# Ledger of designs, part 30: VHH binders against Formamidopyrimidine-DNA glycosylase (mutM)

Target 1, 288 residues: Formamidopyrimidine-DNA glycosylase (mutM), of Thermomicrobium roseum (b9l1z5)
Amino acid sequence: PELPEVETIRRTLAPVLIGALVIGALRGEHPEDILLDPWPVFARRVRRHRIVALERRGKYLAARFEDGDRLVIHLGMTGELRLSHPATAPGKHCHLALVLRSLRPLPPSLVDQRQRFLLRYLDIRRFGRIALLDQAGWETFTARLGPEPLDPTLDPRALWSRLRERRTAIKAALLDQALLAGIGNIYADEALFQARLHPARRCQTLSLDEVERLLVALRTVLSAAIENAGTTIRDYRDGQGRAGSFQSRLQVYGKPAGTPCPRCGTGLARIRIAGRSSVFCPRCQPLH
Short names: E, the ipSAE of ESMFold2; O, the ipSAE of OpenDDE; V2, 0.75 times the mean of E and O plus 0.25 times the DockQ between their complexes.

## First folded at step 15 (VHH; framework vhh_8cml_1)

Design x4 (from w2 with S61D; at its last look DockQ between E and O 0.89; V2 from the best seeds 0.00; counts 0 for: pae O 4.2 > 2)
Fold by ESMFold2, look of step 15:
Structure x4 (fold): chain B 288 residues (1-288), chain A 121 residues (1-121)
Amino acid sequence: as target 1 above (288 residues)
Amino acid sequence: EVQLVESGGGLVQPGGSLRLSCAASGFTFSDYTMGWFRQAPGQEREFVAAITRSGDSTDYDDSAKGRFTISRDNAKNTVYLQMNSLKPEDTGVYFCARGIWEYYEWGMDVWGQGTQVTVSS
């Protein structure tokens, strides 16, 4: 999950989670790969906390409690958050669940007669992470993240100034969460295609005009992905368990080399940048 | 002091094997996801492999799949990279790194000094 998938999860979970009281936690298969804290510490600390907000910074989801503590969640490659009725079986790869009580009516398919429901964390690959952070920890953590690409106050000149300091490929810079928060392999490839920029283009060679085009392309692609509930290749689901639909609108990402470019018909190329596969059109995205 | 120290690099012929080790000290090793990265001269550092805190799950770059194996021994505070069927393209400095939130380069907060691997006939 990248920014659009995490934002979609935030939007679809918020109506259920905000206002709910955490009354306990259930251990699953391998919480030790997911949780920062040992299970007994986590289970004790999360109890008796009411969720007052569901926030996002980059690819990180945060449930904020009344006291300012936050449950921070990074889904890694294959993490999923799933709402379920307490009687529903957890399925494979469930590593923990929160037991929550709602003060508002929720559908009987989700809650029992005591208004309890579960938020389960599932993760096939177990590279996701869940941590409890106090306010100071959250501030320290988020200070390391770059600006939100969808923030309307993000100035292309400020981004350009930061890129001028870098000699790396632009694709590698877009994956750096300290530069811009929330961009991963899918949306970097899509935005670079839209902006007509070669993924190996060195950051310091970009003109202000090219950076302006890139920022517009990023915002366009990310906004369209959110409107289509994100991209599902195999595993991503929103907070209601539904697949995203943006995969049908992908222009370059994941396509085999030789696939005709949707703009010009030239065979798409694949190269590796910083250890990641990058798909681009050699004609539309020349290196210069 | 938090440290990661790689060893086991060297010169090897194409098709050969090499085993890298990374000794960790100054922190609770089992709390961290560990990864191996490499950097060839004139190229960007690239992801090679990652392993979860318990060692139960791994991930590999496509160039390493089927040839390299990451493992860890939490009792010895050590992560390993077994490299088989080495190619000249595998030449570079190999770094181990630790991370909390993610295992790609931006998510790593401590890096080793690196060990040189050279594949040449």
Scores: ipSAE 0.500, ipTM 0.793, lowest interface PAE 2.6, mean pLDDT 90
Fold by OpenDDE, look of step 15:
Structure x4 (fold): chain B 288 residues (1-288), chain A 121 residues (1-121)
Amino acid sequence: as target 1 above (288 residues)
Amino acid sequence: EVQLVESGGGLVQPGGSLRLSCAASGFTFSDYTMGWFRQAPGQEREFVAAITRSGDSTDYDDSAKGRFTISRDNAKNTVYLQMNSLKPEDTGVYFCARGIWEYYEWGMDVWGQGTQVTVSS
């Protein structure tokens, strides 16, 4: 999941989670692979916290508690959050669940007579992470992340200046969460295509104009993805178990080499950058 | 002191095998995802493989799939990279890294000094 998927999950869960009280936690299959804390510690710490906000920072979801603590969730490659009735048996690859009490009425399909419901974390590959951070921990954590690409206050000149200090390819830079938070392989390729920039272009060689185009492209693609509930490549699901639909709107990501460019018809090319497959149009996105 | 020390690199012919080791010290090894990265001369550092804390799940770069195997022994505070069917393009410095979040480079907070792997006829 990238920024659009996590944002979609946030939007899906926020109406239910905000105001809810965590009354306990249920151990699943492999919580030790997911939690930064040992299970007994986490189970104790997370109790009796009321969620007052559901935030997104990059590819991270953060439930903010009343005392300022944050339950920070990274979904890794196959992580999923699912709301469920307490009586519903856990599915496969469920590693933990929060037991919550709703402040507001919820459907009987979701809550029991005591207004309790579960937030389950499922993860097939178990590369997701969940941590309970205090305010200081959260600040330290977020300081490692770059600005939000959708933040309207993000100055392209500032971004340009930072890019000029990097000796990497622009695609690699985009994947660096310290430069910009939330961009993964899907939307890096899509944005670069939209901006007509070769993924292997060196950051130092980019003009301000090119960076401006890139930022516009990022914002356009990310926003469109959010509006279409994210990209479902494999197992992505929102908080209600629904797939996204932006995959049908992808221009270049995931397409085989030789696929006609949706813009000019030239066969798309596929190269590797920083260990990631990168699809681009050699005509629309010239290296030189 | 938190430290990662790689070993096992060397010169090997195409088609050969190497097993890299990374010894961890100064931290609770089992609390961290571990990863291997590599960097060829004049190239960017790239992801090779990652393994979860328990060792039950792994991920590989496409170039490594089917040839490389990452494993770990938490009792020995060591992560391994078995490299088979090596190719000249596998040549580079291989780095062990500790990860706390994503197993991409930015999610790694501790690095070893690296070990040289050279695949040449």
Scores: ipSAE 0.023, ipTM 0.557, lowest interface PAE 4.2, mean pLDDT 92
ESMFold2 (binder alone), look of step 15: mean pLDDT 84; pTM 0.847

Design x5 (from w2 with I100E; at its last look DockQ between E and O 0.90; V2 from the best seeds 0.00; counts 0 for: pae E 2.1 > 2)
Fold by ESMFold2, look of step 15:
Order: C-alpha cells, then sequence, then structure tokens
Structure x5 (fold): chain B 288 residues (1-288), chain A 121 residues (1-121)
C-alpha cells in the first residue's frame, strides 16, 4: 500500500471507527512481529480509549484518541485491516484485533448485542508495524517525513531546491519518504511517465519547470488513484474488504517490456533502479 | 553504544560463496527488522534482503532471490547473509541495517560500516 491505498483505507474505515470506544484487544498468531510494544503493555494501554479521528501521514495510518495518543499503523506489503463481528473466526494470519464498542448503530452482521465489533490486523508476511505514540512521539516521528505531495501549499521551488542537492536517480528520490511522503513503486512510475521524465534522470539535473511538471503529475495520478479506490495487484483491500480499481488505468507500471506506450506506441522499456523494476517509455521519457 | 559490525567479506571467484555476519550490540536486537544492502562503486546503494524480528519471514531483491539467504540468531544478536553462486555484479560493500517501521533504505535508522565483497574473474 502506497498513499492512495492508505487514504482509501482511512476513508472507508473512518465512518465506523470515529467515535468508537476501544474496550480491549485480542491476541492473534504473531503480534510480536507487528507490535513495537510487548503484548501485555499494548493490550493494557489501548483500553478505554475513544477514537476521535482517523488520520494519514504518507503511508502511515493513525487513529487518534481523545487524550491525544495515537495508534499508528504501517501496513508493509501485505497488511490488512478488516472489520468483523466478534463471533467471526479470525482466519489465517490475524495477529491482533481491537475490540470496539460502537456509539452509532451498525448492521447486526457486524456488531453483537452489546454493539461490539472487531478491527483485525492480518499480515501474511508480517512486515507491517503497529505502535502507540503520545503527541510528542508522533511529532518526533512525523518530523522525519517529507511533505505530503497532495498538500496544495507544497512549493515546487522548495522541492526543486532539495532535489538539487541529490545526485541519485529521480525515481530513487521519489521513494525516499524523507523527501516526499507516500510515494512507492507504482505511483513513481506512473507520475514519471505523465511528467515525461526518465526514471534514471539525476535529481540535480532537473530544472524548476521539470519539477513543477512532476509535482502536477504526482498530484494528478495520486488523486485519480484515490478516486478509484487505489490499486490492487494481488493483496490490497480497502477498509470494507473491497479491491481497488485503479489497476485498469495504469499507463506503465507492471507492463511487459515491448508493450505499446499508450501515448506514442513505442515499446515500453524496463530497467532496475535501486534494485526495483521501473517501466517507462524511452521515446516519451528521454534521458538527458 | 548502538552498533552493527559486519564481517565475512573477501575476495571470491565467480560461482563461489561467502557468509556475511553482522553483530549487533547496545540495543534489544529482537525488537528490530534487519536488512542487508549493498553498494557497488559508482552505483546507488540497493536493497538485498530483509528478515522479520522473529526470523519467520524474509524478503529479497530480484538479484538475490534464489542465491542469497538471510537468517538471524536472536540469542547471539547476529544477522547473517549466505551468498551463493556469486557473480561479478555482486561486487560491492555490504551493509547491515536495522529498521523499526520499514525495511527499505529510508526506514533503516542504524547502519554498519560495511564489509567488502569482491567477485573477480
Amino acid sequence: as target 1 above (288 residues)
Amino acid sequence: EVQLVESGGGLVQPGGSLRLSCAASGFTFSDYTMGWFRQAPGQEREFVAAITRSGDSTDYSDSAKGRFTISRDNAKNTVYLQMNSLKPEDTGVYFCARGEWEYYEWGMDVWGQGTQVTVSS
């Protein structure tokens, strides 16, 4: 999950989670790979907390409690948050669940007679992470992250100034969450295609005009992905268990080499950048 | 003092094998995902392999998959990289790193100094 998938999860979980009271937690298979805190500490600390907001910073989801503490979730590659009735069996790869009481009516398929439901965390590969952070911890953590690409106040001149200091490929820089928060392999390829920039292009060679085009392309691609509920290649699901639909609108990501470019018909190329596969059109995205 | 110290690098012929070790000290080793990265001369540092806190799950770059194996021994505070079928393109400095939230380069907060691996024909 990249920014659009995490934002879609946020939007689809928020109507259920905001206002709910955490009344406890259930241990699953391997919470020790997921939780930064030991299980007994975590289970005690989440009790009696009301969720007042569901927030996102880059690829990080945060449920903010009324006291200012946050439950922060990073889904890794295969993490999933799933709402379930308390009587429903956990299934494979469930590592923990929150027990919540709804303050609003919810369907009987989701809640028991006490208005309780579960938020389960499932993760087949267990590279996701969950932690409780107080306000100071959250501020320290988020200070490490770059600006949100969808923030309309993000100045392309400021981004350009930071890129001038880097000698790396632009795709590698886009994957650096300290530079811009929330961009991964899918949306880096798509934005670079739309901006007509070669993924191996060195950051210091980009003009201000090229950075402006890239930022516009990023905003366009990310917004369209959110409007289409994100991209599902294999595993991603939103907060209601539904697949995204943006995969049908991908221009370059995941396409075999030789696939006709949707803009000019030239065969798409594949290269590796920082160990990752990158797909681009060699005619539309020339290297300077 | 939080430290990661790599060892086991060296000169090897194509097709050969090396085992890298990374000794950790100054922190609770089992609280962290561990990873290996490499950097060839004139190239950007790249992800090689990662392993979960318990050691039960791993991830590999395309170039490492099938040839390299990451493992860890939490009792000895050590992470390993077994490298088989080495190729000249594997030449570089290999770094171990720890991660709290993520296992890609950005997510690593402590790095070792690296150990040189040279594969020469």
Scores: ipSAE 0.555, ipTM 0.817, lowest interface PAE 2.1, mean pLDDT 90
Fold by OpenDDE, look of step 15:
Structure x5 (fold): chain B 288 residues (1-288), chain A 121 residues (1-121)
Amino acid sequence: as target 1 above (288 residues)
Amino acid sequence: EVQLVESGGGLVQPGGSLRLSCAASGFTFSDYTMGWFRQAPGQEREFVAAITRSGDSTDYSDSAKGRFTISRDNAKNTVYLQMNSLKPEDTGVYFCARGEWEYYEWGMDVWGQGTQVTVSS
């Protein structure tokens, strides 16, 4: 999951989670692979916290509690959050669940007679991470992340200046969460295509105009993805178990080499950058 | 002191094999995802492989898939990279790294000094 998927999950869960009280936690299959804290510690710490906000920072979801603590969630490769009725048995690869009490009416399919419901975390590959951070911990954590690409206050000139300090390819830089938060392999390729920039272009060689185009492209692609509930490549699901639909709008990501460019018809190319497959149009995105 | 120390690098012919080791100290090894990265001369450092805390799940770069195997022994505080069917393009300095969140480069907060792997006839 990248920024659009996490944002979609946030939007899906926020109406239910905000205002809810965590009354307990249920142990699943392998919480030790997911949690920063040992299970007994986490289960104790997370109790009696009321969620007052559901935030997103880059690829991270953060439930903010009343005392300023945050339950921070990274979904890794296959992580999923699912709302469930307490009587519903956990599915496969469920590693933990929060037991919550709703202050607002919820459907009988979701809540029991005590207004309780579950937030389950599922993760097939178990590369996801969940941590309860205090305010200081959260500040330290978020300080490592670059600005939000969708933040309207993000200055292209500032971004350009930072890029000029990097000796890497632009694709590699985009994947660095310290440069910009939330961009992964899907939307890096899509944005670069939209901006007509070769993924292997050196950051130092980019003009301000090119960076401006890139930022516009990022915002355009990310926003469109959010509006279409994210990209479902394999197992991505929102908080209600629904797939996204932006995959049908992808221009270049995941397409085989030789596929006609949707813009000019030239066969798309595939190269490796920083160990990741990158699809681009050699005509629309010239290296030189 | 938190430290990662790689070993096992060397010169090998194409088609040969190497097994890299990374010894961890100064932290609870089992609390972290571990990864291998490599950097060829004049190239960017790139992801090679990652393994979850328990060792039950792994991920590989496209280049590594089918040839490389990452494993770990939490009792020995060591992560390994078995490299088979080595190619000249595998030449570079291989780094071990510790990750807390993401296991790509940004998510890694501790790095070893690296071990040189040279694949040449």
Scores: ipSAE 0.563, ipTM 0.812, lowest interface PAE 1.0, mean pLDDT 95
ESMFold2 (binder alone), look of step 15: mean pLDDT 84; pTM 0.848

Design x6 (from w2 with E105Q; at its last look DockQ between E and O 0.90; V2 from the best seeds 0.00; counts 0 for: pae E 2.2 > 2)
Fold by OpenDDE, look of step 15:
Parts: C-alpha cells; structure tokens; sequence
Structure x6 (fold): chain B 288 residues (1-288), chain A 121 residues (1-121)
C-alpha cells in the first residue's frame, strides 16, 4: 500500500474508529512479528484509550488518542485492517485485534450488545508494523519523513533544492520517504510518466521546471488514485474489505516491456532502479 | 554499542557461490527486520533481500530472486545471505542493515561497513 491506499483505508475507517474506546486487545497468530512492543506490554498499554483522530502520514496510519499517543500502523506488503463483529472468528493470518466500544450506533452486523467491535490486523507476509508511540516518539518519527506531496504548502523550489543535493536517480529519490512521504513503486512510475521524466534521470540534473512538473504529476496521480479508492494489484483492501479501482487507470506501472505507450504508442521499456522495476516510455521520457 | 559486521565476501568466478554473514551486537537482534543491500562502484545502493524478525518471511529484489537466500539465526544474532549462480553484475559492496518499520533503505537505521564481493573470471 502507498499513500492513496492508506488514505483510502483512513477514510474508510475514520467514521467508525473516531470516538471509539479501546477496551482491550486480542492476540492472534504472530503479533511478535508485527508489534514493536512485546504482546503483554502492548495489550496493557493500548487499553482505555479513546481515538480522537485517524491520521495519515505518508504510508503510515496513525490513530491519535486523547492523551496524544498514537497507534501507528504500517501495512507492509500485505497488511490489512478489517472491522468485524466480536463473534466472528478470525481469519487466517490475523495477528492481533483491538477490541473497541463504539460511541455511536453501528450496524448489528458489526457490533455486539455492548456496542463492541473488532479491528483486526491481517498480514500474510508479516512485514507490517504496529507501535504505540507517545507524543515525543511520534514527533521523532515524523521528523524522519519528508513532506506530504499533497500538501499545498510544499514549495517546488524547496523540493528542487533538496533534489540537487542527491546523487541518485529521481526514481530512487521518490522512493525515499525522507524526500517525500508516501510514494512507492506504483505512483513513482506513474508520476514520472506523467511528468515526462526518465526514471534514471539524476536528481542533480533536474531543472526547477521539471521538478514543478513532477510535483504536479504526483499530485494529479495521487489524487486520482485516492478518488478511485487506490490501486489493487493483488490483495489490497480498504477498511470495508473493498478493492480499489485505480489499477485500470495505470499508464505504465506493471506493464510488460514493449507495451504500447498510452500516449505515443512507443513500446514501453523496463529497467531496474535501486532494485525495483521501473516502467517508462523511452520516447516520452527521454534520458537526455 | 550497536554494531553490524559483515563477513564472507571475496573473489569468485561467474557461476560460483558465496555465503555472507552479518553479526549483530549491542541490541536485541530478534526485534528487528534485517536486510542486505549492495552497492556497485559508481552506482546507487540497492535492496537485495530482507527477512522478518522471526525469519518466517523473506523478500528479494528481482535480481536476487531464485539465486539468493536470506536467513537468520536469532540465537547467534546473525543474518546470512547465500548467493548462488553469481554474475559479474553482482559485484559490489554488500551491506547488512537493521530495520524497524520498512526494510528498504529509508527504514534501515543501522548499517554495517560492508563486505566486498567480486565476481570475475
């Protein structure tokens, strides 16, 4: 999951989670692979916290509690969050669940007689992470992340200046969460295509105009993805178990080499950058 | 002191094999995802492989898939990279890294000094 998927999950869960009280946690299959804290510590710490906001920072979801603590969730490669009735048996690869009490009416399919429901975390590959951070911890954590690409206050000149300090390919830079938060392999390729920039272009060689185009492209692609509930490549699901639909709108990501460019018809190319496959149009995105 | 120390690098012919080791100290090894990265001369550091805390799940770069195997022994505080069918393009300095959130470069907070791997006829 990348920024659009996490944002979609946030939007889906927020109406249910905001205002809810965490009354406990249920141990699943392998919480030790997911939690930064040992299970007993986490289970104790997370109790009696009321969610007052559901935030997103980059690829991270953060439930903010009344005391300023945050339950921070990274979904890794295959992480999922699912709401369920307490009586519903956990599915495979469920590693933990929060037991929550709703302040507002929820459908009987979701809540029991005591207005309790579950937020389950599922993760097949178990590369996800969940941590309860205090305010200081959150500040330290978020300080490592670059600005939000969708933040209207993000200055392309500032971004340009930062890029000029990097001796890497632009694709590699985009994947660095310290440069910009939330961009992964899908939307890096899509944005670069939209911006007509070769993924292997050196950051130092980019003009301000090119960076401006890139930022516009990022915002355009990310926003469109959010509007279409994210990209479902494999098993991505939002908080209601629904797939996204932006995959049908992808221009270049995941397409085989030789696929006609949707813009000019030239066969798309595939190269490796920083260990990741990058699809681009050699005509629309010239290196030189 | 938190430290990662790589070993096992060397010169090998194309088609050969190497096994890299990374010894961890100064922290609870089992609490962290571990990864291998590499950097060829004049190139960017790139992801090679990652392994979860328990060792039950792994991920590989496209180049590494089918040839490389990452493993770990939490009792020995060591992560390994078995490299088979080595190619000249695998030449570079291989780094071990510790990760907390993500197992890509940004998510790694501790790095070893690296071990040189040279694949040449």
Amino acid sequence: as target 1 above (288 residues)
Amino acid sequence: EVQLVESGGGLVQPGGSLRLSCAASGFTFSDYTMGWFRQAPGQEREFVAAITRSGDSTDYSDSAKGRFTISRDNAKNTVYLQMNSLKPEDTGVYFCARGIWEYYQWGMDVWGQGTQVTVSS
Scores: ipSAE 0.627, ipTM 0.832, lowest interface PAE 1.0, mean pLDDT 95
Fold by ESMFold2, look of step 15:
Structure x6 (fold): chain B 288 residues (1-288), chain A 121 residues (1-121)
Amino acid sequence: as target 1 above (288 residues)
Amino acid sequence: EVQLVESGGGLVQPGGSLRLSCAASGFTFSDYTMGWFRQAPGQEREFVAAITRSGDSTDYSDSAKGRFTISRDNAKNTVYLQMNSLKPEDTGVYFCARGIWEYYQWGMDVWGQGTQVTVSS
């Protein structure tokens, strides 16, 4: 999950989670790959916390508690947060669950008679991470992250100035969460295609006009992805267990080399940038 | 002092094999996702492989998949990269790294000094 998937999860979980009290936690298969703390410490520390907000910074989801502590969740490649009735079986790859009590009536398919429901964390590959951070820890962590690409106050000139200091490929810079928070492989490829920029283009060679165009493309692609509930390739699901639909609108990401470019018909090309596959149109996205 | 020290690099012929090791010290090794990265002359450092804290799950770059195997021994505080079917394009300095939140370059907070791998005809 990248920014659009995490934002979709935030929006679909927030109406259920905000106001709920964490009354306990259930151990799953391999919480030790997911949790920063050992299971007994986590289970004790998380209980009796009321969620007052569900926040997002880049690809990081944070449930903020009344006391200012946050449960911070990074979904990695295959993490999923799923609401479920306490009686529903966890399924494969569930590594932990929070037991929550709602203050508001919820459908009987989700809650028992005491208004309890579960927030399960599932993760096939177990690269996700869940940690409890106090306010100071959260502030220190988020200070390392770049601005939100969807923040309308983000100044294209400030972004351009930071890019001019870099000699790396623009796609590699877009993946750097210290530059812009929330961009991953999918939306970097899609935005570069939309902006007509080659993924190997060196950052220092970009003009201000090209950076302005890139920022517009990023916002357009990310907003459209959020509107379509994110992209599901195999595993991403929103807070209600539903697949995203943006995959049907992908222009270049994941396409085989030789696939006709949706803009001009030229065969798409595939190269490796920083160890990750990048797909682009050689005609629409020239190196200069 | 938190430290990662790579070893096992060297000169090999195309088609050969190497096993890289990375010894960790100064921190609780089993708390971290570990990764291998490489950098060829004149190129950006690139992701090669990552392994979860328990060692039960791995991820690989496209060029490494099927040829390289990452593993770890938490009792010895060591992560390994078994490199088979080596090609000249695998030449570069190989770095071990640890991460807590992510396993791609941005998410790594401690890096080793690297070990040279050279694959030549």
Scores: ipSAE 0.575, ipTM 0.827, lowest interface PAE 2.2, mean pLDDT 91
ESMFold2 (binder alone), look of step 15: mean pLDDT 84; pTM 0.850

## First folded at step 16 (VHH; framework vhh_8cml_1)

Design y1 (from w2 with T33V; at its last look DockQ between E and O 0.90; V2 from the best seeds 0.60)
Fold by OpenDDE, look of step 16:
Structure y1 (fold): chain B 288 residues (1-288), chain A 121 residues (1-121)
Amino acid sequence: as target 1 above (288 residues)
Amino acid sequence: EVQLVESGGGLVQPGGSLRLSCAASGFTFSDYVMGWFRQAPGQEREFVAAITRSGDSTDYSDSAKGRFTISRDNAKNTVYLQMNSLKPEDTGVYFCARGIWEYYEWGMDVWGQGTQVTVSS
């Protein structure tokens, strides 16, 4: 999941989680692969925290507690958060769950007689991560991340200046969370296509105009993806267990080489950049 | 001191095999995802493989799939990369790295010095 998927998850979970009190944690299959803390430590630490906000930073979800601590979640490749009634049996690949108490009315299908419900973390491949960070830890963590691409205060000129210091391809730079937070392989390809920039273009060669186009393209594509509940390639599910729908609007990502460009009809090309497949139109996105 | 030290690189003919090792020290090895990266001359460093903390799950680049196998021994604080069916395009310096949140380059906070792998006839 990338920025749009995580944002969708945030939006779907926020109405339920905000205001809820964590009263415990349930051990699942392999919490040790997911948690930064040992299970006993995590289970103890997370108790008695009330969620006051559900935030997103890049591809990370962060539940903010009253004391300033953050429950930070990275979903990896196949991570999923699922709300469930306490009486519902865990499914496969559930590695842990939070037990929460709602102070607001929730449907009987979600809460028991004591207003308790579960937030389950499921992850087939177990590359997700969950950590409870204090305020200082959160600040240190977020300082490593680049700006949010959807932040209206992000200055294209500043971005341009930073890009000029990089000796990598623009696709590689976009995937670097230190440059811009939240962009992965899907939306890098989509944005570059939209901006008519070759993914292998060297960052140093980009003009300010090109960077401006890129930023507009990123914002356009990411916003559209959010409005369509994210891209479902395989396992992505929002907080309500629903798939996204932006996959039907993808222009180039995931398409085989030779596929007619949706813009000009030229056969799409596929190359590898930074170990990742990159799909582009050689006509619409010229290298030179 | 936190440290990663790669070994096992060398010269091999196309179709040959190599097994890389990465010895970790100075930290709790089992708390981290481990990964392998490589960099060919004049090229960008690229992801090759990653393995979860327990070693029960792995991920590979498209070029590595079916040919490379990442594994780890937490008791020995070591991560391995078995490379089979090597190709000239596999030539490069291979780096071991420690991952915190992600196992892509940005998510890696500790790197080894690298070991040279050369595939040539």
Scores: ipSAE 0.411, ipTM 0.757, lowest interface PAE 1.7, mean pLDDT 94
Fold by ESMFold2, look of step 16:
Structure y1 (fold): chain B 288 residues (1-288), chain A 121 residues (1-121)
Amino acid sequence: as target 1 above (288 residues)
Amino acid sequence: EVQLVESGGGLVQPGGSLRLSCAASGFTFSDYVMGWFRQAPGQEREFVAAITRSGDSTDYSDSAKGRFTISRDNAKNTVYLQMNSLKPEDTGVYFCARGIWEYYEWGMDVWGQGTQVTVSS
């Protein structure tokens, strides 16, 4: 999951999670790959914590507790957060669950008679991570992340100034979370196509106008992805277990080489940048 | 001192095999996801393979999948990359790296100095 998928998860979980009290935790199959803390420490530290906010920074979800501690979640490639009734079987690849008590009525399909429900973490590939951070730890962690691309106050001139110092390909720079937080392979390709910029274009060669177009393209693509509940290629699901629908709107990402460009009909090309496949239209996105 | 030291690089013919090792010291090795990356001259450093803390799950770049195998031995504080069916395109410096949150280059906080792999006739 990239920014749109994590934001969709945040929006769909927030109405259920905010205000809920963590009563305990249930151990699953392989929490040792997911949790930064040993299980006994994790299970003790989450208990008796009320969630007061559900936040996002880039690709990181954070449940903030009353005392300022945060449960920080990175979904990796295949992580899923799923709400479930306590009686529902966990299924495969569930590595842990929080036991929560709702302070308000929720549907009987979700809660038992004591208003308890589970937030399960499932992860087929187990590259996701979950940690408890205090306020100082959260501040240290987020200080290294770049600005949010959807922040309307982000100044394209400031971004341009940062890019002028780099000689790397723009695609590689967009994947760098210190430059802009939350952009991954899908939305980098889509935004570069929309901005008519070649993914191998060197950052220092971009004009201010080109950076402005790129930022507009990023915001357009990311907002549209959020409006369509994110992109599901294989595994992503929102907080209600539903697939995203933005995959039907993808213009270049994941398309085979030779596929007609949706703008001009020229066969799309594939190259490798930073170890990732990049799909682009050679006519619409010229290198020079 | 936190340190990662790669070894096992060398010159091989196309179709040959090499096994890279990365010895870790100065930290609790099993707390970290480990990865291999490579860089050819004039190119961006690129992801090759990653392995979870337990070693039970792996990920590979498209170019590595089916030919390379990452593994780890937490008792020996070592991560390995078995490279088979080597091609000239695999030539480059191979780096070992550790990470907590992500296994992409940005997410790695300690890197080895690298070991050269050259695939040539």
Scores: ipSAE 0.598, ipTM 0.828, lowest interface PAE 2.0, mean pLDDT 91
ESMFold2 (binder alone), look of step 16: mean pLDDT 84; pTM 0.853

